# Ledger of designs, part 337: VH-VL binders against q96il0

Target 1, 167 residues: q96il0
Amino acid sequence: APERGAERRDTAPSGVSRFCPPRKSCHDWIGPPDKYSNLRPVHFYIPENESPLEQKLRKLRQETQEWNQQFWANQNLTFSKEKEEFIHSRLKTKGLGLRTESGQKATLNAEEMADFYKEFLSKNFQKHMYYNRDWYKRNFAITFFMGKVALERIWNKLKQKQKKRSN
Key: E = the ipSAE of ESMFold2; O = the ipSAE of OpenDDE; V2 = 0.75 times the mean of E and O plus 0.25 times the DockQ between their complexes.

## First folded at step 14 (VH-VL)

Design Zb26 (framework fv_ebrasodebart; at its last look DockQ between E and O 0.43; V2 from the best seeds 0.52)
Fold by ESMFold2, look of step 16:
Structure Zb26 (fold): chain C 167 residues (1-167), chain A 120 residues (1-120), chain B 108 residues (1-108)
Amino acid sequence: as target 1 above (167 residues)
Amino acid sequence: QIQLVQSGAEVKKPGASVKVSCKASGYTFTEYYISWVRQAPGQGLEWMGWISAHESYTNYAQKLQGRVTMTTDTSTSTAYMELRSLRSDDTAVYYCARDQSYLPRGHDYWGQGTLVTVSS
Amino acid sequence: QAVLTQPPSVSVSPGQTASITCSGDKLGDRFAYWYQQKPGQSPVLVMYEDSERPSGIPERFSASNSGNTATLTISGTQAMDEADYYCQAWRSSTAHVVFGGGTKLTVL
């Protein structure tokens, strides 16, 4: 969902358009990226007559999103810290300072930085493998409950038709 | 039969560290997080943090950030919690509890607790 | 900083219904959990996912969660139900676990 879609709902006050999330939407919507995880949160719709099974599905999706955001926030912090440590270590080995003579942060060339990226991925491979396993298990569980909700809705439509026909 | 068996009681001086162990049995260790919860004498439960069984994911209570380290050893199905720079108000019973890593089933099994006493 | 507020104590006669509340901002948007703790013992999970009962917990235990309040209800309360009860939830956006302050249930 594009951010500009919500801006079209401005009727007052006068002036330039502002972002206006669809707070009464009948659908889930996607917000801006979280500062720490860089993931875009889903804002879940809560219908007025949500069944217990529908509530369970929504809460499971919300908690899975929070679980995922916390993991990637931690990984982004670790990546940034280890990247700076790598650059510092390689500059020191070359006898160079942390800043150029102009005061800008000294850097490494693309080939040197490729060594960091390979080392980081190698060191974190097992961590990401277990994260991926749990991520997929969570998604399979969510999909299973989506199926149960779909069946519940079909059955409720059939009950409504039987009640209407019996009147 | 699912069990979480913790290490024995400890007495420590302020400034020291303590490491409590929690050995799990009767279930697939890698399917569950281990949470650590403490309870000061006569007080309520205080969550300290949780760790995935393969150490790929940790989450620490803000109050304890920087003083606590949680680890696991999957080969022995054992979780560990280390609390550093101990103070007298860290005197508590320390519990481990499991929580399923992909379903919100809560802390369904708890260890017997480990009393840690910090006295000057 | 999420806070789960419970009454410090609840008193009930045997056979009557006890209700223990747990209040927190938008708590009904989260799964709520309940634990029973008897003196000198580890906590025991008595309700999970708002209203689900673990195997081995009597049917007289039930729970609900909506709005800002989760409620543990014990119908036909027995002397063995006398214990401390704690609610628990995840705090949104940090994925931290939060416990309520606890409620001492007394059966007179």
Scores: ipSAE 0.602, ipTM 0.827, lowest interface PAE 1.3, mean pLDDT 84
Fold by ESMFold2-Fast, scan of step 14:
Structure Zb26 (fold): chain C 167 residues (1-167), chain A 120 residues (1-120), chain B 108 residues (1-108)
Amino acid sequence: as target 1 above (167 residues)
Amino acid sequence: QIQLVQSGAEVKKPGASVKVSCKASGYTFTEYYISWVRQAPGQGLEWMGWISAHESYTNYAQKLQGRVTMTTDTSTSTAYMELRSLRSDDTAVYYCARDQSYLPRGHDYWGQGTLVTVSS
Amino acid sequence: QAVLTQPPSVSVSPGQTASITCSGDKLGDRFAYWYQQKPGQSPVLVMYEDSERPSGIPERFSASNSGNTATLTISGTQAMDEADYYCQAWRSSTAHVVFGGGTKLTVL
């Protein structure tokens, strides 16, 4: 059945017409393509006859996505909060207000901000390293289950072909 | 053998803070998260939050946000949970429990529990 | 946010099958876990990832999870199974762990 790769053009009207955003009863990672990562969006549909193994994979992918989203939401909030605290602290020690006379937000120069970025990155380096370890392990587990699902589907296809031959 | 051993019972006044410890042994501490779960007298289990062994991931229950802080010390394989601004309804047995960091296998080992009593 | 609802109590005669339910919106899209707690003791994990049984847990314990309901089934229920049972999952929007209210299983 891989011999029918040319049939891809026949499925174009139903398969590749549009970017598909996340939808109700849909389990997929459909985001804008990142040109840097070369990641292509993939559509995964929940069949009426989803196997227990397919269901386990879907749940694992969902849990991993939510874990990842929560981690980055927390890190972004922490960065933003500490950055503002640093700026306000430095402006206060210099005897300056939070706003310029023109009503614009007061800022620090690049040299002063470099101290904050260096401290923040150093402080969080080990935490990001362990995040990466867990992220890779999670993706390894997902890849393993994807392989099991692929083997299950191949086996089922072979069984169906055998039935059709006997009929 | 895998064990989670918690600190002893505490009695606190309203407005005080309490810090409970959970010492892990018998496994690689950094491969698991530590969850904190409390149980008020005669009530069910209430999840408070969990923390990764290296503090790379921390997530707290919304109702406790701002009052709870979870930390770890990897050199002693110990997790800590500090609850501030205590009220009488914080009286409960506090448990620590582990779960795998990369595959959610459930809380397979639990500490013995720490009774925290808050009374005026 | 989503909560997990369990019946407060279930009664069964020795040797009969006990069924404890746990309901939550789209719970079948999450992994469910089950814990047994006896008076004065810490909870014990009895089922994980919907239907997997930990080493040391009797084969008479089984579980399922589909739609909005997860079910813990104890066949050939024994007096030693008398305990409080809690289900656990997480909420889709927050990745926070949530426990059911608990079910007291009484074996006559």
Scores: ipSAE 0.615, ipTM 0.829, lowest interface PAE 1.3, mean pLDDT 81
Fold by OpenDDE, second read of step 15:
Structure Zb26 (fold): chain C 167 residues (1-167), chain A 120 residues (1-120), chain B 108 residues (1-108)
Amino acid sequence: as target 1 above (167 residues)
Amino acid sequence: QIQLVQSGAEVKKPGASVKVSCKASGYTFTEYYISWVRQAPGQGLEWMGWISAHESYTNYAQKLQGRVTMTTDTSTSTAYMELRSLRSDDTAVYYCARDQSYLPRGHDYWGQGTLVTVSS
Amino acid sequence: QAVLTQPPSVSVSPGQTASITCSGDKLGDRFAYWYQQKPGQSPVLVMYEDSERPSGIPERFSASNSGNTATLTISGTQAMDEADYYCQAWRSSTAHVVFGGGTKLTVL
């Protein structure tokens, strides 16, 4: 009995883009698009005298980014898989092979692919709605803390100016 | 008051499946993630995975990939965790826990735990 | 995979300060959470987001994060504080939850 090769489900490799910004950078860096999510990762700068609020903001941004990367990586893999299955199924129904006479990969026309996209979007509509909701809430929280950090920085600058005038 | 109430203890044979429920109350169910954590006798906490309230997406521990399925019923505010192909080393107390979806608040509320015993 | 490392046990006398450390790669980029677990009970969140204390947790509980090490501090340790303590964080890139191995705190 031939051992059915366990199809290694391609677990999306945890490929954190190994983009490492220069050590002397004093600003956030944007990396190249991740191969799975197609999102550009941001490397957040860590100030030497990072305040607790700044640290909290940074960590919130980092976690939100990772959440977003994971969502899109998984979504893209699912999309690619389902797309391929759709194409194969449709070609088979047409009595066509997976390759043309010229040896090229057989493709469906734009109209047939439109059906796939419509079905895929319909199937994933709720998933996308909830993603969008969570995305907005996360970004709202981040924006709120950005405001707090901005106020803290203003206050600290004012205190420093007062101290310099008193000396 | 926020509460997570889990189903009762289960005894299963090797190769069987178990489905544990976690009923949430006292908060808006759809605004939080549910995580599942297990603890073998005398061992530490092991994270199994999390699910969004609407089953929009899940994330499972690599060790349990293919064997675990998490689902939710929003009408009853209940989360479910199914573990298949049970082994003796799956004997543990299983916990559901609430995790904030919008802010990283950790697991602020826990169920009482469900003992699952896998024995021949 | 990044593992959170805790000492297996810590012992303190009543009234003394207990310190439990949690170390992990890139923990400085993540929020740390702390849980208390007593025998036969569910874990209880005692600290969140590195240094925030949930309502109902005594002020003697505090936490800090320095670099890749989180520390739970219990000032004026009481007999009732005897428990297992677990640190937790989110793993980079995978959004997996990771727990430390746990620390048994004994009050002598």
Scores: ipSAE 0.557, ipTM 0.819, lowest interface PAE 1.0, mean pLDDT 89
ESMFold2 (binder alone), look of step 16: mean pLDDT 91; pTM 0.943
OpenDDE, look of step 16: ipSAE 0.508; ipTM 0.809

Design Zb27 (framework fv_ebrasodebart; at its last look DockQ between E and O 0.41; V2 from the best seeds 0.54)
Fold by ESMFold2, look of step 16:
Structure Zb27 (fold): chain C 167 residues (1-167), chain A 120 residues (1-120), chain B 108 residues (1-108)
Amino acid sequence: as target 1 above (167 residues)
Amino acid sequence: QIQLVQSGAEVKKPGASVKVSCKASGYTFTEYYISWVRQAPGQGLEWMGWISAHESYTNYAQKLQGRVTMTTDTSTSTAYMELRSLRSDDTAVYYCARDQSYLPRGHDYWGQGTLVTVSS
Amino acid sequence: QAVLTQPPSVSVSPGQTASITCSGDKLGDRFAYWYQQKPGQSPVLVMYEDSERPSGIPERFSASNSGNTATLTISGTQAMDEADYYCQAWRSSTANVVFGGGTKLTVL
């Protein structure tokens, strides 16, 4: 399972895979795990009076979610493919078939599989470093826009108070 | 100066392959995706796919799935696009363009284009 | 696959306002981008993130994106604005980038 996806899944309501997204919810909604990435998408609330700044924040959050889903979908496919290739290669090198005498798919013991996991992590270290960099940069940008939205709402609230006193 | 410099024009016969290079300079290569976009004579822009410069994951247009391979070499800041089983309707100018991996800035810099002509 | 539809041509008089539309299902839910391409040249980004203008692009260029339609607007249109214009959107569910068919802007 993707490391980043586990963090997000911990916040999801129980039984989310059976939910139908609310048509006019006033809150963001967490959907069921995506088929390819195993990440739970956020379904963003769109208020009727959404400001241009609020719209940009929502789109930035949505695109960051899509970027994250794409990374982990690709990583899951690569992991599965390389795992099977490693098992096949090691069985072939040892002169063993792909199936046991009972017909079950042959596999490697835990120590042998640990070699795969070590090699996979080592080969993907730089890829994950750049993913983490971009993840933090994207979250910094989102936080910055959240601050701008908060200030916009404060200014609108102060402007409304000033207007009421002038009447 | 930010630049994307592509390899020179190519003339190919149907059934052959072509590999176009795109060398980036003047920026941090690993912060950008590289898109490949082609334009047939007198036609519009057609997106072919993109590749993450550092993560080496790819996404190809459905029309081209199975015929296209995109790669990068981070040590030379170079992206490559290979199109196989060429046919006459693959005649086009092929562009590379960058798009930032963490901000949605769009394709702000484009290569000069590489004309690939497929004729018998 | 998703489609972005643009009118094939738009004509305006010098000094008038040109509007180039780009239509796609739920396009307003995505960031839209605009590119200018003059004959024999590579495309140039003229608008990004729906309504943002890159440095070096004149203030007469503006854009919006709402509902199913993004619009590139050029106020005080000049002869040098004569070019082909393409819209672009991201398609995360298919992992495709999509371009519109292009619009030839003619300044008469």
Scores: ipSAE 0.604, ipTM 0.817, lowest interface PAE 1.2, mean pLDDT 84
Fold by OpenDDE, look of step 16:
Structure Zb27 (fold): chain C 167 residues (1-167), chain A 120 residues (1-120), chain B 108 residues (1-108)
Amino acid sequence: as target 1 above (167 residues)
Amino acid sequence: QIQLVQSGAEVKKPGASVKVSCKASGYTFTEYYISWVRQAPGQGLEWMGWISAHESYTNYAQKLQGRVTMTTDTSTSTAYMELRSLRSDDTAVYYCARDQSYLPRGHDYWGQGTLVTVSS
Amino acid sequence: QAVLTQPPSVSVSPGQTASITCSGDKLGDRFAYWYQQKPGQSPVLVMYEDSERPSGIPERFSASNSGNTATLTISGTQAMDEADYYCQAWRSSTANVVFGGGTKLTVL
């Protein structure tokens, strides 16, 4: 039985987004796309008087973002690797080199690449389903806490108005 | 009752591989991540990585990249951790732990631990 | 790599309040978790999401966060609370888990 070579799942290097928002920003900032995940990171604003509930929401959003970054970084790495392998294998089968006579990287036509995309999507279908499930659940939780924070803010505004009327 | 039951102690030589199992029960296996944490004798806890249910995605500690593989068998609700190219400094108690996938709950349930001894 | 820093040891008399700190870069942006570990046993989650207490954990256990420091507080410390305590958080940008170095709590 051929030893199925342990497919070294090359994990994407933890690219720390070097994007730092301006220190005086009072808003959430969106950074440039991450080089591995291609997702744009969000830097969440921290208010000076952040409530415990607001803090919890912010932390939940941050963790969800990091989870997404990690997932897509790995997925993109896998995609790139498999794509390259596919191209190389097809070129070899055609008796073509990896480079054209002009020295350019040899490519496959759109029809041949369509087969790769179909196969890749089929192979990763279940993985994407589970990701989507978890994504929806996380976002549902975030939305729920957003609602709670909104209610808290309304309540605090009402209390402040009452205190001003009593003085 | 929620329980994580790990495989028994292992003694390995340097350069060998070890595969530790963690059987989960008492909850829906597919709704949680499994983390692996090790603890060398007299030392603190060291996170090794986590895996989602159905092996959809993994995250490994950088220090262990290339040497560790985490897998799951959903039919038996069992998680596996394989560590290759074992060294003496890999001697530790290895724990599996449950981590909730939807909310950041931390590691709420732990296995009993598996002692892996690497000796010449 | 952002390391969570804990004091190596804390001593407290029975009935007094023990406080264990955990400090780390950007810890204020992450949930802190706390684990108790007794000799020869698996870790037990005692606090989650900075200040939430799991079912079965005594009310004398509480936790808070301020800036980049998380604090576990044990009020009315008992002899049974003698253990190693570890803080844990998710690491920024990598979704990695990081533990503190651990704190040995001694009840004198």
Scores: ipSAE 0.565, ipTM 0.827, lowest interface PAE 1.1, mean pLDDT 88
Fold by ESMFold2-Fast, scan of step 14:
Structure Zb27 (fold): chain C 167 residues (1-167), chain A 120 residues (1-120), chain B 108 residues (1-108)
Amino acid sequence: as target 1 above (167 residues)
Amino acid sequence: QIQLVQSGAEVKKPGASVKVSCKASGYTFTEYYISWVRQAPGQGLEWMGWISAHESYTNYAQKLQGRVTMTTDTSTSTAYMELRSLRSDDTAVYYCARDQSYLPRGHDYWGQGTLVTVSS
Amino acid sequence: QAVLTQPPSVSVSPGQTASITCSGDKLGDRFAYWYQQKPGQSPVLVMYEDSERPSGIPERFSASNSGNTATLTISGTQAMDEADYYCQAWRSSTANVVFGGGTKLTVL
């Protein structure tokens, strides 16, 4: 705080306050992409005066993030394993080794790989459809709680104004 | 109206596999995960894993990774849990339980349990 | 995996308040759940998302979750409440469901 001698400010729940000290995070933080899911994790700020509704929202957002991370980590792992198995199978059928004479991984051409991508997408169509349904429902729930939190903050602001008027 | 009905008791030899079924009724099967939880005689609850009805989200307990497989059949609203390479310490009552796929509401309905006895 | 610690037993007289604790590192940052199990029966969900009560569960059941400790509170405890109680949480690092070791509630 540049204005030394001023009365101390409390940390705001919203994290908008410029009076938040550097050692107390006042806002969410975005991390680097996860190796397995390739999604960026969000580390949620916990305000000192967190209401029960704000706590539920934070926990729901955290659970949804972990669910999403786990889904994509599993999908990426499955894709990589099935892709490698497909390549190995096709190379064995052609009588080719798993590596080129230069020591690089042997690969299939784009037209051969198109068979794998087509089968993988077809096989996983229903799974991705249900993932999208659950993702939308989860985000609807988060939006609903965000609305409740916003209404709570408006109500608290109105109560503060009424208290100030009666004083 | 909401029910989870499990298959009957099993007696197995060490090294065998067991597959327990859990037939759901009275709700939209695809809107819930099915957890499998076991309980050894006189002991507490141990979570084994969790599967979405469409099989795209599956997570197994680390201890059981490689020995357990969970599957579903949406046409019959049935979940399955297969445990391989059985040992005597796998003797337990095995439960299925549902939880919402899009909200963490907890396991609100449970099957009646299936006793699996592993004996030499 | 994460450990959730419960006392092995709690005893109360009929009409008294029973408190069952569940402790784990930063448990208050996760949702906690509580299950009741009577001998020979399947578990029954009695509390979810920290403090929410399912339809059909008596109002004398309540719960809280803060810091490292979740607490199940049964006010005006009745003989029918005698059972094993298990807490459950979702562990973020592995997305695992974790159960506490269980508490036997004796009403005598």
Scores: ipSAE 0.669, ipTM 0.862, lowest interface PAE 1.0, mean pLDDT 83
OpenDDE, second read of step 15: ipSAE 0.534; ipTM 0.815
ESMFold2 (binder alone), look of step 16: mean pLDDT 90; pTM 0.932

Design Zb28 (framework fv_ebrasodebart)
Fold by ESMFold2-Fast, scan of step 14:
Structure Zb28 (fold): chain C 167 residues (1-167), chain A 120 residues (1-120), chain B 108 residues (1-108)
Amino acid sequence: as target 1 above (167 residues)
Amino acid sequence: QIQLVQSGAEVKKPGASVKVSCKASGYTFTEYYISWVRQAPGQGLEWMGWISAHESYTNYAQKLQGRVTMTTDTSTSTAYMELRSLRSDDTAVYYCARDQSYLPRGHDYWGQGTLVTVSS
Amino acid sequence: QAVLTQPPSVSVSPGQTASITCSGDKLGDRFAYWYQQKPGQSPVLVMYEDSERPSGIPERFSASNSGNTATLTISGTQAMDEADYYCQAWRSSTASVVFGGGTKLTVL
């Protein structure tokens, strides 16, 4: 699938459909990195006899993945836009053109770019803190449901063993 | 008591902007998203977007992208929805509703609604 | 664009079981939610995460979600249950919300 998504930013990775595992797969599968979020999507295996609890866990994991991809796609877009604006502003202040003699985009040295990185991190510190808090809460919820599924599987094995003993 | 209280009815001309407020009380504001949902007269529910209370996550309906902005003020536990370049088909009751930020529990509490009428 | 289809109206006699469907492509792979709206009032959440009831919602309300169809079931339907019912699901690729067109439940 095309490597470029020039016109629009999106949370859905271009080309992901080319890398979907076959329906016969018995395992979760990791796809290529999303163009915008730079995160790898997980394609969840759906068991033939999935329990209601297993289904809820899978749906919760899928929702959390989409939430995470949306956040990072938006952050990466904001970073790129503000970085370009910073470079443009600094070059204008220096009286320099936006392109080099070779026609490539003019850039700033690492020392000058350090100011932008510090500013961006400072500006976004609170946002990233709340993202991390919610991310931890989401993962705690997923872990809790994983525990419930594990207990259900143990209980079902015990029930089957008892039923076989009764017969 | 958990409650969402919205600002009063508005009448606007086409091309104007409207900003509706939604004041939350009775819970920890920063632990929930606020969704905005509208309903044209005699029609169904239409989702407009949602925002996390600390503004770290925002997503708008594609049809409204570029015209809608959602914000929050955590010091007053208030969410805002601003819709610009109003058209007659924007006439609707606008609702705010909360959803839990880390679990997809659905919109468990709703504001009373704000009627926005767009007419020349 | 995801579309959730509901019948425009469902009629049932008092005490009978009402069934309201919500159909969408692969809806059973998403969480479904149900809302009740009475005239002049805000919507009220009656079912969440496919089959869970909020505190205060009678046990007469139940729901399921599988394949392409989510179903809200109201057993022993009462006059007070007369309302518009809306289903809701998440759109996975956009992490956005979509509502069904709504079903008017009439109890007569």
Scores: ipSAE 0.601, ipTM 0.818, lowest interface PAE 1.4, mean pLDDT 84

Design Zb29 (framework fv_ebrasodebart)
Fold by ESMFold2-Fast, scan of step 14:
Structure Zb29 (fold): chain C 167 residues (1-167), chain A 120 residues (1-120), chain B 108 residues (1-108)
Amino acid sequence: as target 1 above (167 residues)
Amino acid sequence: QIQLVQSGAEVKKPGASVKVSCKASGYTFTEYYISWVRQAPGQGLEWMGWISAHESYTNYAQKLQGRVTMTTDTSTSTAYMELRSLRSDDTAVYYCARDQSYLPRGHDYWGQGTLVTVSS
Amino acid sequence: QAVLTQPPSVSVSPGQTASITCSGDKLGDRFAYWYQQKPGQSPVLVMYEDSERPSGIPERFSASNSGNTATLTISGTQAMDEADYYCQAWRSHTAYVVFGGGTKLTVL
């Protein structure tokens, strides 16, 4: 920390203090929204005694998150590009420049933009359908592995209980 | 059963473009991605990019700097890879290979490869 | 850029255990995959998701992935195992698939 130092009036000893999880948190924690995808990344806690099955689940969740981030980053970029092209095309059709007389970026009204949104959604309907299919399948796989991890933990607890009682 | 069959060898001059095809059969085409991987003579495998069957997801290697385009035709279960502005160092065997779209399992089936030679 | 490092060659006698390593920063936090390629042939997936074996791949093939190193192990190595072996991992948004430089396994 470069210039963090002194600040007076730290006299509140208790109450509800702010929480900021450390880099090696004991829990998963959520980061700020990604610039391109607008999704918040989850940073997964790695337990000290992570089993191979727990490691596989974590890797699957991480890979799914990065797949999801990339899809939405690309979708948002495509949306922004096509929106700009649509606006330019409509302004050209009306005989208007890309800038107003005041030098501001020219824009379209809500009714005209509704046409763009309908066109964009219709054009990308199949893409979103397949994204949703794969998203559901990925979450089903994650849920299935979460179930396996839960069963592993139950069996480990039963095994320890049996061992404890074997005296 | 499951197979990926690629188009035949190509000889191109520097600056030309090449388009390689990969016809899939024996599985549900829309449930898999198709990766393109090339291998220069005596060199290792280099990933070029992949595309989902309905083009809902496409990702290219940065090294190819906008020179590559991948497409699909779901009606014929065929994937295509076009590489533009060819250079001598693009001489390689080009492979297509599949991986699951919802859960990457590795490239379990590969095409036979297409030799692309770029020379004057 | 090659972000995964493999030894260029490994030599073993028939029946010995071959060990091929693949190293990369935090590789153990990603799934690793292994491919076998014989001269003039397409690659064949021999191990996926760190330690899973595809149908048709002999049980003498096994693999692990921890820390910075993934390892492909071939027990009771046979002459037919002589090939180039490539590791692969998924590393980032900009390079979803990355291959190692390859290891030539010689069985003499």
Scores: ipSAE 0.615, ipTM 0.827, lowest interface PAE 1.3, mean pLDDT 83

